VH-VL binders against Uncharacterized protein C1F7.10. Designs and how they scored, part 5

Target 1, 238 residues: Uncharacterized protein C1F7.10, of Schizosaccharomyces pombe (q09921)
Amino acid sequence: MIRILVINPNSTVQMTESVKSVLDDCTPPNVQLEYLTCPPEGPKAIECVSDGVRSAAVLMKYFEDHPPQVDAFLVSCYSDHPLVTTLRETYRKPCTGIMQASILTALSLGRKVSVVTTTKRYEPLLTDGIHAMGISDSVFAGIASTGLAPLELDSKPRAEVDALLARTALRAVNEMGADVICLGCAGMTHMAHVLEKAVGPNIPIIDGTKAGVELLASLVRMNLFTSKQGVYQAVGSD

## First folded at step 19 (VH-VL)

Design M6 (from L2 with heavy chain Q106E, light chain T94K)
Fold by OpenDDE, fold request of step 26:
Structure M6 (fold): chain C 238 residues (1-238), chain A 124 residues (1-124), chain B 107 residues (1-107)
Amino acid sequence: as target 1 above (238 residues)
Amino acid sequence: QMQLVQSGAEVKKPGASVKLSCKASGYTFTSYWMHWVRQAPGQRLEWMGEIDPSGGSTYYNEKFKSRVTITVDKSASTAYMELSSLRSEDTAVYYCARGGYDMWTEYLRPFDYWGQGTLVTVSS
Amino acid sequence: NFMLTQPPSVSVSPGKTARITCRGDNIGSKSVHWYQQRPGQAPVLVMYYDSDRPSGIPERFSGSNSGNTATLTISGVEAGDEADYYCQVWDSSKDHVFGTGTKVTVL
């Protein structure tokens, strides 16, 4: 049995439950998922880089007091969250974030990857995070957002919201040249069908949460571990 | 149409408790967190606490944590706030407001819908 | 303690522009929401996530947030804009924090 710890870096339990509802329906065979919500000392919702740093520190302290009994770590935040690099540095166990997992998965399937999100607010940060992975604009088509205000997502007719998502996905493909699309928000899993319908059967739509679980499971099965020769040479207790 | 309807005005003596209600309609009650905010006469808004109706998880302002209890009745789409050991300083209009986590932006939602408010008067 | 400071009052003539500031340490890194409260009424959301306008709120309302100051701007002020305005943020230490409030008076 492969044990993967799915970490919500926010201290809001509701977010954990949302992720759980998605992953529990698609857990691979011989994989057991465990879930961790950031302790209450962390931010309820990460809104800036400093919030991410704080949540990472809180969680790392938690792991000192509660050594993880798992085979791999999934950080459930679509960002270049510092917890990913910190866990990779501290443990030999494989670790990835849902953003990284989605991008790597996408690059296994196509040559021009776009991230579709609902808001423009995170476009610069996500772009920087993807570039930090060493991903060049030669394979990164960019981030496409609907531009729809968050409250409009709740108040506008579902058909209108879906239409906006569809148009955004089509823009990613037809204008930005994407041949693979990543969902740029952990909460977009239920919206994947809208994108799929819009862009057609030739464009894979990737959920980073699902991709993360599968990637980590494969790494564990291959008996692989985080490299300790280079940037992650600092080793802690597993 | 989305709306929050609160219970009527209350008059209490110091040391007593008060329990206010907030009935939600027009949206999925369990999909949003419910907040309680109060406002003393001529004063600023003050956040008291919140509850996740789906699981009953609560979080309180430390100022009120020892005296406030927030609950929900999912079947009635109603949130409650009980404040004990009332004092004159607790005289205020109390509001319920819808909030929670925005799944699209990963930010905390603003308080986009408010109840009409309930006046609680504490006097000897 | 994290605090949000607003000017107690802003007076503006009809048709002119009112600017309401909300100051807090590194508030530019947080999402700021704004609420309008008319006398005897509940607060109404008029701006969220710094600059997003809810449905039904006139385009005269705009918002910005950078550094240590968020600003709600009301252009072409009307008599109906007379109200108290509150900024609000989430702080990991102070939970949901409201500003001190600004009374906007239309002269």
Scores: ipSAE 0.014, ipTM 0.520, lowest interface PAE 7.7, mean pLDDT 90
Fold by ESMFold2, fold request of step 26:
Structure M6 (fold): chain C 238 residues (1-238), chain A 124 residues (1-124), chain B 107 residues (1-107)
Amino acid sequence: as target 1 above (238 residues)
Amino acid sequence: QMQLVQSGAEVKKPGASVKLSCKASGYTFTSYWMHWVRQAPGQRLEWMGEIDPSGGSTYYNEKFKSRVTITVDKSASTAYMELSSLRSEDTAVYYCARGGYDMWTEYLRPFDYWGQGTLVTVSS
Amino acid sequence: NFMLTQPPSVSVSPGKTARITCRGDNIGSKSVHWYQQRPGQAPVLVMYYDSDRPSGIPERFSGSNSGNTATLTISGVEAGDEADYYCQVWDSSKDHVFGTGTKVTVL
């Protein structure tokens, strides 16, 4: 039984429940998912770089006091979140984030990946995070944003929200040249079907939470581990 | 038809407590957080704290944390704020306001609906 | 101490443009919301996420946010726009913070 800790790095329990609802019926065989919400002293949302840093600091303190007993870690935030590299430095067991997992999966399936997300404010940070993985624009088509805000999601009929999501995915394919799409936040995971209908049967749609779970499970089954040579060497090992 | 209706004005002595109510209607109460914001005479708005009605989680402004308690009655779609050990500087209009976390943008919502306000006067 | 500073007042002639500033360290990395408050009334949301308008707010209201300054702009000012205006952000260390407020007077 492979135990994977799925970490919501903000303190909002609703986000953890949303991720759990996505994964409830699609957990791989012989995998047990455990869920952690950032402790209450951590940020309720991650809206800028400093929020991510504060989030990681609170969680690393939590793990110091509550050593995790799991086989792998999944950071459930679609971002270049510093918790990923901090956990890799601290633990031998595999760790990835949903952004990283989605991109790696997409590049196994298509030539040019785009990320569909909700807000334009994420575009510079996500672009920088993807480029920091060493992913060039030769295989990355860019970010397509819906621009949806909470009042629009709360007040609009589902059909209008779905139409905007569909238009955004079509722009990624038809105007930006993507042949594979990643869902760019945890909240969009429930709408993957809408995007699949919009772009047709020849474009894979990648859910980063599902991709992350499957990738980590595979790494554990292969008896692979986080490198302890170089950048991710254990703290205090030398 | 969405409304936040607050309890009536209160007059209190220093050292007493006050418990204000905010009844919500026209939306799913547990899908949004409820905030309390006060405004002393001639002063800016000041956030006091919030509650997520779905699980009862609360967050408080450090300034009020030792004296404020925010609760909900989900069956009545009503939020409460109790402020204890009242001082003269607690004289203010107290508002409830709807907010929360947006699952799609992953940003916090603005305060898009406000109650009418409740005047609390603390006088010796 | 993180704070949001607004000019205490802005005077504007009918039909002209009012610009209400909200200054804070690195406010450009925050989502800025704006509230209108008429005397004796509750605040009303008039702008959110820097530049998004709630339903029912006329297009003559607009917003911007960069660097250390966010701005609410009201074009074609009407007498009914006379009110106090507050900016607000959420900050992960200080939570919800309101600006000092600006009284807009239409003369």
Scores: ipSAE 0.600, ipTM 0.849, lowest interface PAE 2.3, mean pLDDT 90
Fold by ESMFold2, fold request of step 26:
Structure M6 (fold): chain C 238 residues (1-238), chain A 124 residues (1-124), chain B 107 residues (1-107)
Amino acid sequence: as target 1 above (238 residues)
Amino acid sequence: QMQLVQSGAEVKKPGASVKLSCKASGYTFTSYWMHWVRQAPGQRLEWMGEIDPSGGSTYYNEKFKSRVTITVDKSASTAYMELSSLRSEDTAVYYCARGGYDMWTEYLRPFDYWGQGTLVTVSS
Amino acid sequence: NFMLTQPPSVSVSPGKTARITCRGDNIGSKSVHWYQQRPGQAPVLVMYYDSDRPSGIPERFSGSNSGNTATLTISGVEAGDEADYYCQVWDSSKDHVFGTGTKVTVL
């Protein structure tokens, strides 16, 4: 039995429940998922680099007091979150984030990956995060967003938002040259089927939370581990 | 038509408590957080705390944490704020305001709708 | 210690441009929201996430945020724009913080 800890690095329980509802119905055989919401003293949202740092600090303190009994860690935040690297530094067990897992999976399946997200506000942040992985524009087609302002997403009927997401995915394929699409935030995971219907059966649509779970399970089955030579060498481990 | 309707003005003595209400209509009450913000005469707005009605989770400004309690009645779509151990400097207009966590953007919402305000006067 | 400082007042002639600043340490990394408050009334959201405009707010309202300064800009100022304006940020350590407020006077 492979135990994977799925971590919501903000303190908002609703986000953890959303991820759980998606994953509970598609957990691989011999895998058990455990869920953690950042403790209440952590940030309610992660809107900048310092929020991520505070989030990671609260969670690392939590793990000091509650040692995790799991085989792998998944950070459920579609961003360049510092908890990924701090967990890799601290533990030998595999650790990744949903952004990283989605991109790695996409590059195994297609030539040019695009990320579809909700608002244009995400485009520079996600672009920076993907470039920080060393992913070049030779295989990255860019970020496609609906272009709606955040409060417009709240006010529009779901059917209108779905139609706009579908058109956004078609733009990524037809105009930006993508042949594989990643969902660009956890809040969109339940919309994967809308995008699948829009772009047809020849374009993979990747949910980073599902991809992250499967990737970590495979690493554990292969008896692989986080490197302890170089930058992920634990402090004081020599 | 979205509305946040607050309870009427209150006059209290120092050391007493006050409990204000904010009734919401025109939107799904449990889909947004309710915040309480006050404004003393001639002063800036000051956030006091919030509640997520879906699960009852609360967060308070440290300045008020020992004296403020925020609750909801989901069946009445109503939020409440109780402030205890009142002092003269608690004389202010108290607003409820709608906000919350946006699952689509994963950012916190601005306060996009406000109640009319409730004047609380603390006098000896 | 996180504070948002605004000028106490701005005077502007009708048809001209008002610029209302909000200063805070590294405010450029935060999402800045702006509220208009007329005398005796509740605040009204006029700008959010630095530069997004709520429905019903005219295009002459715009916003920017960089470094240590966020700015609400009102071009073509009208008499109805006379009000107090507050910036607001959510900060993960101090939670929701409002600026000191700016009274805009249209003369």
Scores: ipSAE 0.584, ipTM 0.854, lowest interface PAE 2.3, mean pLDDT 91
Fold by ESMFold2, fold request of step 26:
Order: C-alpha cells, then sequence, then structure tokens
Structure M6 (fold): chain C 238 residues (1-238), chain A 124 residues (1-124), chain B 107 residues (1-107)
C-alpha cells in the first residue's frame, strides 16, 4: 500500500475538500491518499510569494511536531511553491507539486505545452515558475487565460464561463501552437470535460492533481527516492 | 437583489454583552463567508472576524479574540456576532459584509456587499 | 504591525481628477480593494484586486498598485463622489487591514 500525503498549503479546508472529492473517485490501485490542510496559523490563501514562504514555514514546523507516516508528498497548489523543495531537502521520500507534475507529464505526451487558467493574475508567477524548472519556450507555449474579472465569474451563467474556457483552450492550440494542455489550478479540475470536448480527441488535457498522484506512485513502485547528493542533501532523517 | 439586513441599534452599559444579527438574501448563504467590521466614530473601518457558514470555521482579529463570537444559523441564512465585556470604546457602528475564498482565483474575495450597519452605544 | 496609510483629505474641483493613495510596505504584492463611504452609510466596493471595477461603478474610477503605493483614481470628479474612501488588503500575517481613510471634497 503506497501512502501519499496530499497537502493543501493554505489553511482553507474547503480547498482540501475540493481536492479530496476529485481524487477519492480515481485513486490508483494499491494507493492510499491522506489529506492535510495547512494549520490555521498559516495563510488562508496564497496570493504572493511571501504567502508561499509563510505557508511552507508553518507546514515544516507542523511536520517537526507531527512526523509524517507516508511514502510520498504531493503539494496541491498550482504554483512554484517552496514547500516542494523544502520537503525534498528534509525527506528522502519523493515529493512533487501539481504544477511540476502536470508539466513533466505533458512533455511525455506532446511537443508544446500550454497551461489554461481562468484569470491573467496567474500568468507572471506561473510563467516564472515553469521557466525555473528549466522549461524553455521551445516546448512551453505559454499560459492562456480567460481574462475575466473574478466577480464576473461569480455573476455569469456557468455555460458562458464554459464557452469562454473552451475558446481559450482553442486559442492555446490554434494560435499558440500547443498540442497538450495542463489545467492551471485545482479549481479547474471539474472543467477538464469542457476543455476535452472543445479541443477534441487529439489533444491531451492534464489534471495536475491526478498526474501528481500517479507520478509519485510510480516513483515509489520503482523504489526511487529524493537525491541526497548536493542540493537536497539530508538535514535530518525520514 | 443581494441584501444583508442587520438588527437594530443597541444601548448597553459597560460590562454587558451584545449579540447582533445579519440576515442574508439573494444568494446561496453557504457559498460565501460572513465578516464583521466595525467603525468607531471618526475612525477607520476595523475587521473583527469571519465565519465560513458551510463548515462553521471562524477566524478572529487578535484584538477581539477573547470577547467576540461569530455564529450562523444556516436554515435562516443569518449570521450573528456577540461581543462581551463591553467598554465605552466599543461604541461603534458594526457592519456585516460578504466575502470568502474564491475557488476560481484561489484568492480571498473583496467585501462586495455590506449590511446597513448597527449602532451600538456603550455608556454609563 | 502592518498598516495602510492614506492622506486624510483630498480636495478637487468638479471635472478634475482625484488621486487617493494607500501606502503600505510592499503593498504591490497584495490585492488592494477600495470602498466608498458616504456619511451615515455603509461602505460600497468601488475597486478590487487593484484595478478591477465592480458592476455599476463608472469607468472614470480606476486603480493601480505597485511598489509601496496603491492609487484609486477618479477622473471627471462629480459632486456625488464626495465621500470617505478606504483601501483594504488581506495580509496573511495580519489578516484584513483597512487604510486610515481619505475624505474627498469636491469644491
Amino acid sequence: as target 1 above (238 residues)
Amino acid sequence: QMQLVQSGAEVKKPGASVKLSCKASGYTFTSYWMHWVRQAPGQRLEWMGEIDPSGGSTYYNEKFKSRVTITVDKSASTAYMELSSLRSEDTAVYYCARGGYDMWTEYLRPFDYWGQGTLVTVSS
Amino acid sequence: NFMLTQPPSVSVSPGKTARITCRGDNIGSKSVHWYQQRPGQAPVLVMYYDSDRPSGIPERFSGSNSGNTATLTISGVEAGDEADYYCQVWDSSKDHVFGTGTKVTVL
């Protein structure tokens, strides 16, 4: 039984429940998922780089006091979240984030990956995060967003939002040259069917949460571990 | 369409408590958080705390944490705020305001709708 | 602790532009919201996430946020714009923080 800890790095329980509702219906065989919400003293949301740093600090303190009993860690935040690298530094057990997992999966399937998201507010941070992985624009087509203001998303009929998401995915394929699409946030997981229908059967749509679970499970099955040569040299025991 | 209606003005003595209500209409009550914000005469707005009606989770401003309790009645679409051990400096207008966590943006919402305010006067 | 400082007042002639500043340490990394409050009334959201305008707010309201300063700009100022204006952010360490407030006077 492979135990994977799925970590919501903000303190909002509703986000953890959303991720759980998606993953519990499609848990891989011989995998058990455990869920953790960042303790209440951590940030309720992660809106800037410093929120991510505070989130990671709270969670690392929590793990000092409550040692995790799992085989792998998944950081469920579509971002370059510092918890990923701090867990790798601390533990031998595999760790990744849903952004990283989605991009790695996409590059196994297509030549140019685009990320589809709802608001342009994500674009600078996500672009920087993807480039920090060493992913160049030769294989990264960029981020496509609907451009809607957040309160417009609340007020518009769902069908109108879905139509705009569909057009955004088509732009990523037809204008930006993507042949594989990643969903750009956890809140879009239920939108995969909208995008699949829009772009047709020849374009894979990748859910980073599902991809992250499967990637970690495969690493554990291969008896692989986080490198302890160099940057992730152990600072403690697993 | 969307509306937050608060209970009426209160006059209290120091040391007493007050419980204010805020009835929501025109939206799904459990889809948004409810916040309480006060404004003393001539002063800035001051956030007191919040509740997520779906699960009952609360968070309070440290300044008020020992004296404030925020609750909801989901069946009545109503939020409550109780402030105990009242002092004269608690004389203020108290507002409820709609906010929350936005699953689309994963950011916190602005306070896009406000109640009319409830004046609480604390005097000897 | 984290605080948001606004000028106490801004006077502007009808038809001209009012600029209301909100200063905070690294406020450019935060989402800034703005509220208009007329005497005896509840606040009304007039700008959010720095520069997004709510439905029903005229296009002459705009916002910006960079570095240590966020700004609400009201062009073509009308008598009805006379009110107190408050900025607000959520900060992960201090939670929801309101600015000191700015009284806009149309003369």
Scores: ipSAE 0.588, ipTM 0.857, lowest interface PAE 2.3, mean pLDDT 91

Design M6 (from L2 with heavy chain Q106E, light chain T94K)
Fold by OpenDDE, fold request of step 26:
Structure M6 (fold): chain C 238 residues (1-238), chain A 124 residues (1-124), chain B 107 residues (1-107)
Amino acid sequence: as target 1 above (238 residues)
Amino acid sequence: QMQLVQSGAEVKKPGASVKLSCKASGYTFTSYWMHWVRQAPGQRLEWMGEIDPSGGSTYYNEKFKSRVTITVDKSASTAYMELSSLRSEDTAVYYCARGGYDMWTEYLRPFDYWGQGTLVTVSS
Amino acid sequence: NFMLTQPPSVSVSPGKTARITCRGDNIGSKSVHWYQQRPGQAPVLVMYYDSDRPSGIPERFSGSNSGNTATLTISGVEAGDEADYYCQVWDSSKDHVFGTGTKVTVL
């Protein structure tokens, strides 16, 4: 049995439950998922870089007091979250974030990757995070957002939001040249079918959460571990 | 139509307790947090605390933590705020307001809907 | 403690532009929301996440946030815009914080 710890870097339980609702129905064979919500000392939400740093610190402290007994770590935040790097530095266990997992999976399937997200608010941060992975614009098609304001996603009829999301996905493919699309928000998992229907059967749609679980499971099965030579060599633990 | 309807005005003596209600309608009650905010006469808005109706988790402003209790009745889509050991300084209009965690943006929501307010007067 | 400071009052003639500032340490890194409160009424959200307008709020309202100052701008001010305006942020350590409030008077 492969044990993967799915970490919500926010102290909001609601987010953990949301992620759980997605993964519980699609857990791979011989994989057991465990879920961790950031302790209440951490931020309720990550709205700035300092929030991310704080959440990482709180969680790392938590792990000191509660040594994780898992085979891999999944950070459930679609961003270049510092917890990913910190976990990789601290443990030999494989670790990835859902953003990284989605991008790596995408690169296994195509050559021009776009991230489709609900709001343009994410465009700068996601772009920066992806570039930080060493991915150039020759491979990254860019971020495509619906253009809706955040509260509009909540207040508008679902059909209207879906329609706009479909158009956004088509824009990513037809105008931005994407041949693979990543979902750029944890909340978009249930919308994957909308994108798939819009862009057709030739464009893979990647859910970073699902991709993360599968990637980590594969790494564990291959008996691989985080490199302890280079950037992650400072600290090592089981 | 989304609405927050609060209970009526209250007059209390110092040392007493008051329990206010806020009935929500027009949306999924457990999908949003309920906040309580007060405003003394001529003063600014002051956040008191919040509750997540889905799990009952609460968080309070440290200023009120020892005296305030926020609860919900999910079956009635109603939030409650009880303030004990009332003082004259607690005379204010008390508002409930909808907020919470936005799953789309992963940010905390602004207070997009407010109750009409409840005046609580504390006097000897 | 983290505080948000607003000017007590802003006076503006009809048709002109009102600017309401909200100052706080490194407020530019936070999401600022704005509420309008007319006399005897509950607050109404008029701006959120610095510059997003809720449905029903006219385009005359705009917002910005940078450095230590957030600004709510009301162009083409109308009599109905006379109200108290409050900025608000959530701080990871300081909970929800409201500004001191600004009374906008339309002359």
Scores: ipSAE 0.592, ipTM 0.861, lowest interface PAE 1.0, mean pLDDT 94
Fold by OpenDDE, look of step 19:
Structure M6 (fold): chain C 238 residues (1-238), chain A 124 residues (1-124), chain B 107 residues (1-107)
Amino acid sequence: as target 1 above (238 residues)
Amino acid sequence: QMQLVQSGAEVKKPGASVKLSCKASGYTFTSYWMHWVRQAPGQRLEWMGEIDPSGGSTYYNEKFKSRVTITVDKSASTAYMELSSLRSEDTAVYYCARGGYDMWTEYLRPFDYWGQGTLVTVSS
Amino acid sequence: NFMLTQPPSVSVSPGKTARITCRGDNIGSKSVHWYQQRPGQAPVLVMYYDSDRPSGIPERFSGSNSGNTATLTISGVEAGDEADYYCQVWDSSKDHVFGTGTKVTVL
């Protein structure tokens, strides 16, 4: 049995439940998922880099007091979250974030990857995060957002929001040249069908949460581990 | 139409407790968090605490943590705020306001709807 | 404690532009919301996430946020704009923090 700890770096339980509702329906055989919500000392939301840093600090302290007994870590935040790096530094166990997992998976399937997200606010942050992976614009088509204001996502009819998502996905393909699309938010998992229907059967849609679980499971099965030579040379308790 | 309707004005003596209500309508009560914010006469807005009606999770401003209790009745779509050990400086208008966590943006929502406010007067 | 500082008052003539500042340490990295409170009324959201306008708020309201200062700009000020304005952010310490408030007077 492969045990993967799915970490919500937010202290909001609702987010954990949302991710759980998706992953529990598609957990691979011989894989057991455990879920961790950031302790209440951490931020309810991650709205800036400093929030991420605080989240990571709280969680790392938590792990000191509660040593994780899992085979791999999945950080369920679609960002270049510092927890990913700190876990890789601290443990030998494979660790990835859902953004990283989605991009790596996408690059296994195509050559031009776009991320579709809800709000334009995320475009710079996600772009920087992806570039930080060493991904060049030769394979990164960019971020496509719906253009909706955040409150409009709540107030507009669902059908209208879906239509905008569909158009955004089409823009990613037809204008940005993407041949693979990543969902740019953990909360977008339930919207995958909208994108799939819009862009057609030739464009894979990658859910970073699902991709992360599968990727980590494969790494564990291959008996691979986080490199302890170089940037992650600091060895933890495992 | 979405609205928050608060209970009526209260007059209390020092040391007493007050429990205010905020009835929500026009939206799914459990999908949003409820906040309490007060404003003393001529003073700025002050956040007191919040509750997630779906699970009952609460968080309080440390300033009020020892004296404030926020609860909900989901069946009535109503939030409550009880403040104990009242002092003269607790004289203020108390507001409930809708906020919460946005699952799409992963940000916390602004307070987009407010109750009409409840005046609480504490005097000997 | 994270604090938000606003000028206590801003006076503006009708038709002119009012600028209300909100200062906080690295506030540019946070999402700033603005509330309008007319005398004897509850606050009303007039700007959120720095520069997004809620439905019903006129285009003459705009917002910006960078560095240590967020700004709410009201162009073509009208008599009805006379109110107290509060900036607000959420701090990772879990507190929702309001500014000190600015009284806008229309001369």
Scores: ipSAE 0.425, ipTM 0.814, lowest interface PAE 1.2, mean pLDDT 93

